VH-VL binders against Histidine kinase CKI1 (CKI1). Designs and how they scored, part 23

Target 1, 134 residues: Histidine kinase CKI1 (CKI1), of Arabidopsis thaliana (Mouse-ear cress) (o22267r987to1120)
Amino acid sequence: RVLVVDDNFISRKVATGKLKKMGVSEVEQCDSGKEALRLVTEGLTQREEQGSVDKLPFDYIFMDCQMPEMDGYEATREIRKVEKSYGVRTPIIAVSGHDPGSEEARETIQAGMDAFLDKSLNQLANVIREIESK
Short names: E, the ipSAE of ESMFold2; O, the ipSAE of OpenDDE; V2, 0.75 times the mean of E and O plus 0.25 times the DockQ between their complexes.

## First folded at step 13 (VH-VL; framework fv_recaticimab)

Design z2 (from z1 with heavy chain S54R; at its last look DockQ between E and O 0.79; V2 from the best seeds 0.77)
Fold by OpenDDE, look of step 13:
Structure z2 (fold): chain C 134 residues (1-134), chain A 122 residues (1-122), chain B 112 residues (1-112)
Amino acid sequence: as target 1 above (134 residues)
Amino acid sequence: QVQLVQSGAEVKKPGASVKVSCKASGYTFTDYYMHWVRQAPGQGLEWMGYINPRGGSTKYHQNFKDRVTMTRDTSISTAYMELSRLRSDDTAVYYCAREGYTGEYYSAFDIWGQGTTVTVSS
Amino acid sequence: DIVMSQSPSSLSASVGDRVTITCKSSQSVLYSSDNKNYLAWYQQKPGKSPKLLIYWASTRESGVPDRFSGSGSGTDFTLTISSLQPEDFATYYCQQWYDYYTFGQGTKLEIK
């Protein structure tokens, strides 16, 4: 399961389509950092109730950096706080139109995101390999 | 053949609820978003919302979010749209429509049900 | 919400005529990342469901006759019927799915 977080409809929809193309069979979407936090929290709660300790609610979260009310950085920080209480960590990949070598990319890592990916998602396989190697 | 078959016409009183079904065949039901669109008599098309049959997540238009519920039964490849607290201006033909997917991009509504007439009158 | 505006609202034409319907969006439906226009055209006959004709602004749906063509980009789009046939008298709708989903008000094509 993968979660796509983006306040922009078309960005969210296009990302979802591309992820499906790349073999992701289950893609969920939300339009805000707050909703992402809710979904992760609920998933973790359900996980505990069901005794499913081997699986995360989402295998990966694709997070837009710029969103109203709660941006991707804040959403990530909040998710990390919740996850800490459960002793888990979901890979969070920043998705942005900026260059992976940009200042924004550096900021995503500082915020607790695991990787940076441009909107084309062309480097998805490489990013996943990198994350899994850690 | 890919097709969507909807339930029959409904006549309801104001304040009542209506539940319309849409049975999909000829394709993998869970691979495509299902949308609901209505059309009042002599009027245009109005998007109501969609459901992702895989997982059941929904998105409703703001005009309907407090009155509409979209569900699905994957075992019978059927989507449902329930509209509550009906009023006279809910009188319309309600369509289910599949959102196409090209293998990379989500596309337009490529398959439509035959429509379900819902009449709300005192 | 993106507002889709069609013109004209109604049109009378004869068999064999070249017909043009315009659709304008209140904001661009061209996505810069993929350079695609998220615009579709539908045909609806009385008592029938809408039928997809054109998507991506200019791509014909399978089975759609060559006389139907779509053009335009950004905010201005056109559906053209090169030579109107008797079966083409119907109502036509444009639709965007760039920002959720909205339809134009429709263009009713009637026989003159």
Scores: ipSAE 0.847, ipTM 0.929, lowest interface PAE 0.6, mean pLDDT 94
Fold by ESMFold2, look of step 13:
Structure z2 (fold): chain C 134 residues (1-134), chain A 122 residues (1-122), chain B 112 residues (1-112)
Amino acid sequence: as target 1 above (134 residues)
Amino acid sequence: QVQLVQSGAEVKKPGASVKVSCKASGYTFTDYYMHWVRQAPGQGLEWMGYINPRGGSTKYHQNFKDRVTMTRDTSISTAYMELSRLRSDDTAVYYCAREGYTGEYYSAFDIWGQGTTVTVSS
Amino acid sequence: DIVMSQSPSSLSASVGDRVTITCKSSQSVLYSSDNKNYLAWYQQKPGKSPKLLIYWASTRESGVPDRFSGSGSGTDFTLTISSLQPEDFATYYCQQWYDYYTFGQGTKLEIK
């Protein structure tokens, strides 16, 4: 189950189409960092109440870095805080329209993101393979 | 043969509701988004919203958000659009339309139903 | 909503004529990450459903004759019919799907 987080409609739609090509059957979308945080928090709470063996509401999160109000780095930090209470860690892939500079690379690491992906999504399969190999 | 077949014409009074059906055949119903578009007499096309038949998630245009409900029944490959609190200016032809998918990208509306005429008059 | 403005609202032409119809969007519909314009054209004959002609501004839908072509980028788009045939008299709509979905008001093409 995959979550795509981006405030831009066409960005989410393009990502969903490419994930569908890869065989991902359940792609959920949301348009803000705050909604992403809510969905993760709600999913963790529900799974704990139900005693589910599958403790993660999402297998991957694709998080756009630049969003209004709560950007992707801030959203990731907040998600990591919530996850600490449950002892879990969802793979979170940063998505950006350009290569990160040294400060952006530092912020990606500090926020707790696991990988980086350009918005063209040309490296989508490679990034997934690298995460699965860890 | 890929086709969308809609329910028959309806005549309603102001304040009533109408539910239009759209039955898909010739393709896997859950693989494609379904849209609803209306056209008042002599007027252009107006997008109302969509449903993803896989899971049933919806998005409505703001002009219809408080009056429209889109649903589906995957066991009979059928989408539904219900419009409540009808007014005389809701008189229109209502179309269902499939959003295409090219194996990587979603595209435009490639298959349309024949349309359902809804007339609202006292 | 992205507003789609078509011009002209109607026109008359003869069989064999070259016809152009324009569509302007209130915002760019070009997505920089894939360099595609999210703009489509539909044909609607009287009493019938719309039919998809062109998507991504210039890609013809399967089975659409070569005389139909689309061009433009960003905010300015054109549908061209290179040699008008009797079956082409209809109303034509542009539509964007860059930010949800909106249609132009239509261009009615009539026999002169």
Scores: ipSAE 0.669, ipTM 0.862, lowest interface PAE 1.2, mean pLDDT 90
ESMFold2 (binder alone), look of step 13: mean pLDDT 93; pTM 0.952

Design z3 (from z1 with heavy chain S57R; at its last fold request DockQ between E and O 0.86; V2 from the best seeds 0.82)
Fold by OpenDDE, fold request of step 14:
Structure z3 (fold): chain C 134 residues (1-134), chain A 122 residues (1-122), chain B 112 residues (1-112)
Amino acid sequence: as target 1 above (134 residues)
Amino acid sequence: QVQLVQSGAEVKKPGASVKVSCKASGYTFTDYYMHWVRQAPGQGLEWMGYINPSGGRTKYHQNFKDRVTMTRDTSISTAYMELSRLRSDDTAVYYCAREGYTGEYYSAFDIWGQGTTVTVSS
Amino acid sequence: DIVMSQSPSSLSASVGDRVTITCKSSQSVLYSSDNKNYLAWYQQKPGKSPKLLIYWASTRESGVPDRFSGSGSGTDFTLTISSLQPEDFATYYCQQWYDYYTFGQGTKLEIK
């Protein structure tokens, strides 16, 4: 189960299509950092109530960096805070229109994101492989 | 082989609700978004909203957000659209339409139901 | 919302004619990340459901005759029927799905 977070409709939709191609059985979407935080929080709460404390509500989160009201950086920071109380950590992949060498790319890692991915998603498989190897 | 079959014509009074069904066959129902589009007499096509493959998420056009509910029953490969607080200008043909998927990209509406005529009159 | 504007709203033509319908979007429907135009064309005959003709601005749907072609990019698109056939008299709609979904007003193609 994967969560795609992006305020841009087509970016969110394209990401979803590509993840589906990769064999992701369930792709959830939301259009804001606040909603992402809500979904993660609710998922963790539900799992706690069900006794599945070691299970993540999402295996991966693809997070757009630039979103109104709550951007990807802030959303990630808030998600990390919530996750600490549950002793879990969801891989969060930053998705951005900037290249991996940009200042923004470096900032995503510092914000608590685990990887960076260009909006083209051409390196999606490589990024997932890298995360899985850790 | 791939087709969408909608429920029959409806006649309603203002203030009532209507629920139109759309049964899918010939493909994996849970792999595709289902959309609803209506067309008033002599008018163009108007997108109403969609429900995602799992049925867990919907997006409604702002014009219908407070009155429309889209659902899915995967057990019978059927999508539903309910429109409440009907008024005369809701008189239209309502279509369900599958959003195509190329195996990587979601595309245009490639399969359409035959349409359901909903008439709202006092 | 992205507004789709078709021109003309209606036109009359004869069998064998070359017909061109234009569609303009209020903003670009070209996605820079994949270089695809999220634009489609539909045909609708009276009393019938719309039929998909073209998607990605220029890709013909399966079963669509070669005389139908789509072109354009960004905000300006055209549907061309190279040689009009009797069965082509219908209403045509463009649609974007770049930012949710909107249709053009339609172009009614009538017999001259």
Scores: ipSAE 0.888, ipTM 0.953, lowest interface PAE 0.5, mean pLDDT 94
Fold by ESMFold2, fold request of step 14:
Structure z3 (fold): chain C 134 residues (1-134), chain A 122 residues (1-122), chain B 112 residues (1-112)
Amino acid sequence: as target 1 above (134 residues)
Amino acid sequence: QVQLVQSGAEVKKPGASVKVSCKASGYTFTDYYMHWVRQAPGQGLEWMGYINPSGGRTKYHQNFKDRVTMTRDTSISTAYMELSRLRSDDTAVYYCAREGYTGEYYSAFDIWGQGTTVTVSS
Amino acid sequence: DIVMSQSPSSLSASVGDRVTITCKSSQSVLYSSDNKNYLAWYQQKPGKSPKLLIYWASTRESGVPDRFSGSGSGTDFTLTISSLQPEDFATYYCQQWYDYYTFGQGTKLEIK
């Protein structure tokens, strides 16, 4: 189960198509950092009530870095706060339209993101393989 | 053959609801988004929304959000569109349409149902 | 809401003519990350459901005759029929799927 977070419809749709090619059976989309936080929080709450707190509502989150109101870094920080209470950590992959500079790379790490991916998604399979090898 | 076959014509009174079915055959129903598009007499095409048959997630155009419900039954490869609180300007042909997928990218609507005429009159 | 405007609203032409139909979007439908235009063309013959002709602005759907071609980028798009045939009497619609889905109002092509 994968969550794609981007305020742009076509960005979400393109990512979904590429994930489907890789064999991902369930891709969920949302259009804001605030909604991503709500979905993760709701998913963890439901699994706690069902006694499955060691399972994640999503296997991966692809988080666009630049979004209105709550950007991807802020959304990730808030997700990490919620996850800490449950003792879990969802892989969160930063998605951006350009390679990060030194400061942006630092912000990615400080927000708690696990990897970086350009919006072209050319390295999608490689990034997932790298995360799974850990 | 890949095809979409819709339920037959309906005549309804204002205030009623209509539920149109769309049965898919010749392909894996859950692998493709299903859209609903309507066309009033002498008018163009109007997108109403979609359902992803895998999981049942929907998205509706804001003009229909309060009155439309799209569902599916994966056991019989059938999508449904229900429009409630019908009024005379809902008289139209209602189409289901499959969104194509090239194995990496979603494409446009490559397969269409034959259309279901819904007439709303007193 | 991306508005799609087609021109002309109707036209009449003879078998063998070259016909062009234009479609203009209120916003660009070019996605810079994959360099694709999310624009399609459909043909609808009287009494029939629409049929996909072109997607990504210029990619012809399988089984569509090569006299149909699409061109353009960004906001301005053209459908061309290079040698009009009697079976091409129809209404033609453009559609974007860059930001959800909207159709142009249609262009009715009548065989003279």
Scores: ipSAE 0.722, ipTM 0.883, lowest interface PAE 1.0, mean pLDDT 90
ESMFold2, look of step 13: ipSAE 0.677; ipTM 0.872
ESMFold2 (binder alone), look of step 13: mean pLDDT 93; pTM 0.952
OpenDDE, look of step 13: ipSAE 0.846; ipTM 0.931
ESMFold2, fold request of step 14: ipSAE 0.683, 0.642; ipTM 0.871, 0.846
ESMFold2 (binder alone), fold request of step 14: mean pLDDT 93, 93, 93; pTM 0.951, 0.950, 0.950
OpenDDE, fold request of step 14: ipSAE 0.883, 0.884; ipTM 0.950, 0.951

Design z4 (from z1 with light chain S33R; at its last look DockQ between E and O 0.79; V2 from the best seeds 0.77)
Fold by OpenDDE, look of step 13:
Structure z4 (fold): chain C 134 residues (1-134), chain A 122 residues (1-122), chain B 112 residues (1-112)
Amino acid sequence: as target 1 above (134 residues)
Amino acid sequence: QVQLVQSGAEVKKPGASVKVSCKASGYTFTDYYMHWVRQAPGQGLEWMGYINPSGGSTKYHQNFKDRVTMTRDTSISTAYMELSRLRSDDTAVYYCAREGYTGEYYSAFDIWGQGTTVTVSS
Amino acid sequence: DIVMSQSPSSLSASVGDRVTITCKSSQSVLYSRDNKNYLAWYQQKPGKSPKLLIYWASTRESGVPDRFSGSGSGTDFTLTISSLQPEDFATYYCQQWYDYYTFGQGTKLEIK
């Protein structure tokens, strides 16, 4: 189960399609960092209520770095705060139109994101392998 | 054969709610977005909203915000659209429509239900 | 919201005629990353559900006759029927799905 966070409809939709192509069976979407935070929080709450400790609400979160009101960096920081209270950590992958070697990519990692991926998602498999190896 | 079959015509009073069903067959239900589009008599097509393949996400047009609820039951490959607080201008044919998926890209509405006539009258 | 504007709203033609319907979007529906136009054309006959004719601006849906063609890019699109057949008299709609979903107001094609 994956969450795509992007304020831009077409970017969000295209990402969703690509993820499904790559074998992701369940892709959820939201259009803001605030909504992402809500979904993660609710999922974690529900997880505790149901006694399910084996699975995270989302296996991966694909986070757009640039969003209005709450950008991807802030959203990530807030999600991390919530997750800390539950003792969990969901892999958050920054999705951006910038080069993975760019300054923006470095900033995403500093914000608490686990990886950087360009919007083509061509390196998704490699990114997942890298995350899973940690 | 890929098809969408909708529930029958409805007649409602103002203030009431209507729930229309759309049963899918011939394809993997959980791979496709389901949309609802309505058409008032003699008018054009109006997009109402969609529910994503998993059913966990919805998006409604602002014109229907707080009045429409879209759900889906994967076990029976059925999508639902409930419209509450009905008024006379809600009288229309309501369509469910599948958004096509090529395996990478979602595209236009390639499969449509036969439509459900909802009449709201006092 | 992206507004889709069709022209004309209605037209009359005869069997065998070449017919052109235009659709203009208030903003580009061309996605620069994949170079695809998120534009579709539908046909609807009275009392029937819409039928997809063209998607990605120029790709014919399976089973759609060759006489139907779509063209255009960005904000300006055209549906062309090269030689009108009796069964082609209907209402046609353009649609964008670049930023959510909106339809044109429709073009009613009537027999002259």
Scores: ipSAE 0.831, ipTM 0.928, lowest interface PAE 0.6, mean pLDDT 94
Fold by ESMFold2, look of step 13:
Structure z4 (fold): chain C 134 residues (1-134), chain A 122 residues (1-122), chain B 112 residues (1-112)
Amino acid sequence: as target 1 above (134 residues)
Amino acid sequence: QVQLVQSGAEVKKPGASVKVSCKASGYTFTDYYMHWVRQAPGQGLEWMGYINPSGGSTKYHQNFKDRVTMTRDTSISTAYMELSRLRSDDTAVYYCAREGYTGEYYSAFDIWGQGTTVTVSS
Amino acid sequence: DIVMSQSPSSLSASVGDRVTITCKSSQSVLYSRDNKNYLAWYQQKPGKSPKLLIYWASTRESGVPDRFSGSGSGTDFTLTISSLQPEDFATYYCQQWYDYYTFGQGTKLEIK
């Protein structure tokens, strides 16, 4: 199950289509960091109530870095705070239309994101494989 | 053969609600987004929203957000649209439409239901 | 919402004529990252559902006759019917799906 977070409709839709091509059975979308945080929090609460605390609400989150109000870095930081209470860590992939500069790269790490992917999504499968490697 | 078959015509009073069904056949129901579009007499097409039958997530146009609910039952491959607090200007033909998918990209609405006429009158 | 403006609102033509219908969007529907125009054209006959003709601005849907063609990019789009047939008298709608979904107001194509 994958969550795509981006305030831009066409960016979300294109990403969803490519994920479906890869065989992802459930792709959920949202248009803000605040909504992403709500969905993760609700998913963790529901799994705790069901006694499945070792399961994540999402297998991957694709988080756009640039969003109004709560950007992708802030959303990731807040998600990490919530996850700490449950002892889990969802893979969160930063998505950006810009080359990562020193500032962007460091904020990605500081926020707790696990990888970086440009919005072309050409490296989508490679990024997932890299995260899953030992 | 791929088709969408909708429920029959409805006549309602102002203030009532209506629930229109759309049964899919000839394809995997959960693989494609389902949209609802309405058309008032003599007027154009108006997008109302969609449901992803896989998981049931929805998005509604702001003009309908307060009054529309879209649901589905995957066991019978059927989508539903319910519109509440009906007014006379809700008189229209209501269509379900499947969003096409080319194996990587979503495309336009490639399959349409036959339409359901909803008449709201005193 | 992206507003889609069609012109003309109605059009009279004869069998065999070449017809053009235009559609203008209030903002670009070209997504620069994939170079696709998120614009479609539909045909609707009285009492019938819309039928998809063209998507990606210029790609014909399967089974659509090649007398139908689409062109344009960004904000300005054209549907062309190169030689009208009797079955082509209908109302035509453009639609964008770059930012959610909106339709043009329609162009009625009538005999004579």
Scores: ipSAE 0.705, ipTM 0.881, lowest interface PAE 1.2, mean pLDDT 90
ESMFold2 (binder alone), look of step 13: mean pLDDT 93; pTM 0.952

Design z5 (from z1 with heavy chain S107T; at its last fold request DockQ between E and O 0.87; V2 from the best seeds 0.83)
Fold by ESMFold2, fold request of step 14:
Structure z5 (fold): chain C 134 residues (1-134), chain A 122 residues (1-122), chain B 112 residues (1-112)
Amino acid sequence: as target 1 above (134 residues)
Amino acid sequence: QVQLVQSGAEVKKPGASVKVSCKASGYTFTDYYMHWVRQAPGQGLEWMGYINPSGGSTKYHQNFKDRVTMTRDTSISTAYMELSRLRSDDTAVYYCAREGYTGEYYTAFDIWGQGTTVTVSS
Amino acid sequence: DIVMSQSPSSLSASVGDRVTITCKSSQSVLYSSDNKNYLAWYQQKPGKSPKLLIYWASTRESGVPDRFSGSGSGTDFTLTISSLQPEDFATYYCQQWYDYYTFGQGTKLEIK
């Protein structure tokens, strides 16, 4: 199950279409970092209350880096805080319209993101494959 | 053959509800978003919302958000649109439309139902 | 909502004429990440459902004659019918799907 987080409708829709091409059966979308945090938090709480063996609400999160109010780096930091109390870690892939500079690359790592993907999404399959190999 | 077949015409009083069905055939129903679009007499097309039949998630245009419900039954490949608290300016032809998909990109509405005329009058 | 404005509202023309219909969006519908314009054109004959003609501003849907062409980018778009045929008299709508979905008000193409 995949979550696509981006404040732009077309960005979410394009990502969903490419994920569907890869065989992802369920793609959920949301338009803010705050909503992403809420969905993850509620999903973790629900699974804990139900005693679920499958503890992650999402198998992957594609997190746009630049969003109003709570950007992707802030959202990721908050998600990591919540996940720590549950002992889990969702793969979070940074999505950006620019190649990261050295400082942006550092902020991606410091926020706790697991990979980087350009918004063209040309490397989508490669990024997923590298995460799965780990 | 890919087609969308809608339920028949309806005549309703103000304040009532209407539920229009749209049966898909010739393709995998759950693989494509289904949209609803209406057209008042002599007027243009107005997007109402969509449903993703796979999980049942919906998005409604703000003008209809409080009155419209879109559902589906995947066992019979059928989408539904219900509009409540009808008023005379809801008189229109209501279309279901499939959103196209190239296998990578979503496109525009490539398949349309024949339309369902809903008349609201006292 | 992105507002789609078509011009003209109606047009009279003869078989064989070249016809141009314009569509202007209140915001750009060009997605820079894939360089596609999320703009479509539909044809609708009286009493019938709309039919998709063009998507991504200039891509013809399968089975659409090559006398139909689309052009433009960003906010300004044009549908051109290079040599009108009798079956082309209809109402034409543009539609954006860059930010959800909205249609233009329509352009009615009539026999002169």
Scores: ipSAE 0.731, ipTM 0.885, lowest interface PAE 0.9, mean pLDDT 91
Fold by OpenDDE, fold request of step 14:
Parts: C-alpha cells; sequence; structure tokens
Structure z5 (fold): chain C 134 residues (1-134), chain A 122 residues (1-122), chain B 112 residues (1-112)
C-alpha cells in the first residue's frame, strides 16, 4: 500500500500508473500535505486499536516537495513527529521537478525524507531498490 | 469482447433518486478507473466523476458533489452511480466509461457503456 | 477548471472533403515531466455512445481509420479528417485529462 501526495492531478495519476506497473497492489492519493498527515495519523490510530501496531499504514509515501499551504518538507516533519509516538517510520520519497543536485536535495534530507526522485519517475525502480536494501 | 453494459432507462419524479449500474466484462475490472459522464438532450458531454480501481476513492465534479455517489462491486464487476434530489435538468443519458491504461499510463476513456436514459418529470 | 473550446461548433462538408476541427484549452495540457499532451478526441453518432479516436493529442486509438489524425501541443489542438467518408458525419468532442476531466462543447459535422 502506497500513498502518493501531490497537489497536481496529472502528477498523481502518472505516479499511480507507474507504481501500478511496478506491482503495487494499492495506491492511494491525496492532494495536500495536510491530508497526507491526516491519512497517516488515522492509519496509525486504527492499527493501534486493532493491535497491529507493527504494521505501517503505508509501505511508502511519495511526497511532492512543492505544495500549497503545507509543502512536502513540512508534511514530512509532521508525519515524523506522529510516527515517533508509535515507534514506526515510513519510507518517504521526495518527488520534485528540480534536479537532485539542487538545494532541494539538501532540504529533503533535513526534513527526514529517505530518498529523492525526479518528477519523471524514471529512477523509481532504483530508488525503491535502494530503500529496500537498507 | 471488452464491454460495459448499463441498466435500463429510468423515469423519476423530482426529488427522487436514481441508481444506474454498469457491468464490465472482458477485462480485469479492478485494474481500471470507472467514470460517469452525462449528456442532456441536444447538449454536450459532462464529466460527473470517477471511482478508482479499488473502489476506495472517488472524485466528483463540484456540480454533483453533494448529490452523487459512485460505488463498485468487485465480485460482480459492476459500477454504480446514484444521483439524488433529482430535478428536471438532470434529464439526460448517463454513460459509464472506462479510463484506459497502457500498463504504465492512464489515458482517455476507451470503453463506454451504451448509456442509460434518465427522465425526470412531474 | 480547464475550459475546452472547439471551433467551429458546427460544420457542413461533403464526402471527400478535408475537414479540420480545432480545440483550444484555457491552460496547457502538456505535462513537462513526460512531454505528453493529455488531450483526446471522441466521435459520437446520434443515439450512440462516444467513441475514442485520438489520445495524447496524436495517438490513434486501435481500429480508427488512418484518415483521422490529431495534432497540436500545449493549448492548441486539431483533429483532421483527410477525406471525409459517409460514416464520419457525427459530433466530435475534445477532452483534457491533465487536470481532472473536461470536454469541449462539441463540433457537429453535417452533410452539405
Amino acid sequence: as target 1 above (134 residues)
Amino acid sequence: QVQLVQSGAEVKKPGASVKVSCKASGYTFTDYYMHWVRQAPGQGLEWMGYINPSGGSTKYHQNFKDRVTMTRDTSISTAYMELSRLRSDDTAVYYCAREGYTGEYYTAFDIWGQGTTVTVSS
Amino acid sequence: DIVMSQSPSSLSASVGDRVTITCKSSQSVLYSSDNKNYLAWYQQKPGKSPKLLIYWASTRESGVPDRFSGSGSGTDFTLTISSLQPEDFATYYCQQWYDYYTFGQGTKLEIK
């Protein structure tokens, strides 16, 4: 189960299609950092109530870095705060229209994101492989 | 082989609700988004909304958000669209339409149902 | 919402004619990340469901005759029928799915 967070409709749809191609069984979408935080929080709460505290609500989160009101960095920081109270950590992959060598790459790490991916998603498989190898 | 078959024509009174079904065959139902599009007599096509492959998420056009409910039953490969608080200007042909998928990209509406005529009259 | 505007709204032509229908979007439907135009064309005959003709602005759907072609990028698109056939008299719609989904108002192609 994967969450795609992006305020841009076509970005979400393109990401979803590619993830499905990779064999992801369930892809959920939301259009804001605030909604992402809500979904993660709700998922963790439900799992706690069900006694499945070791299970993540999402195996991966693909987070757009640039979003209105709450950008991907802030959303990630807030998610990390919530996750800490549950003793879990979801891999969060930053998705951006900027080059990986840009200043944004540094910000992703500082925010607590685990990887960086260009909006083209051409390196999607490689990024997933790297995360799984850790 | 791939087709969408919709339920029959409906005649409703103002204020009533209508639920149209769309049965899919010839493909993996759970791999595709299902959309609903309506067309008033002599008018163009109007997108109403979609339900995602799993059925866990929907998106409705603002014009219908408070009156439309889209669902799907995977066990019988059937999608449903319910429109409530019907009024005369809801009289139209309602279509279900599959959003194409290339195996990597979602595309345009490649398969359409035959349409369901809904008439709202006092 | 992205507004799709077709021109003309109606057109009369004869069999064998070259027909051109234009569609303009209020915003670009070109996605920079994949360089694809999220624009489609449909054909609808009276009493029938719409039929997909073209997607991604210029890709012909399977089974669609070669006389149908799509072109354009960004905000300006064109559907061309190189040599009109009797079965081509219908209403044509453009559609974007770059930002959710909207249709043009339609172009009715009638026999002259």
Scores: ipSAE 0.895, ipTM 0.958, lowest interface PAE 0.5, mean pLDDT 94
ESMFold2, look of step 13: ipSAE 0.718; ipTM 0.878
ESMFold2 (binder alone), look of step 13: mean pLDDT 94; pTM 0.956
OpenDDE, look of step 13: ipSAE 0.862; ipTM 0.935
ESMFold2, fold request of step 14: ipSAE 0.726, 0.724; ipTM 0.885, 0.884
ESMFold2 (binder alone), fold request of step 14: mean pLDDT 94, 94, 94; pTM 0.952, 0.954, 0.954
OpenDDE, fold request of step 14: ipSAE 0.886, 0.890; ipTM 0.955, 0.957

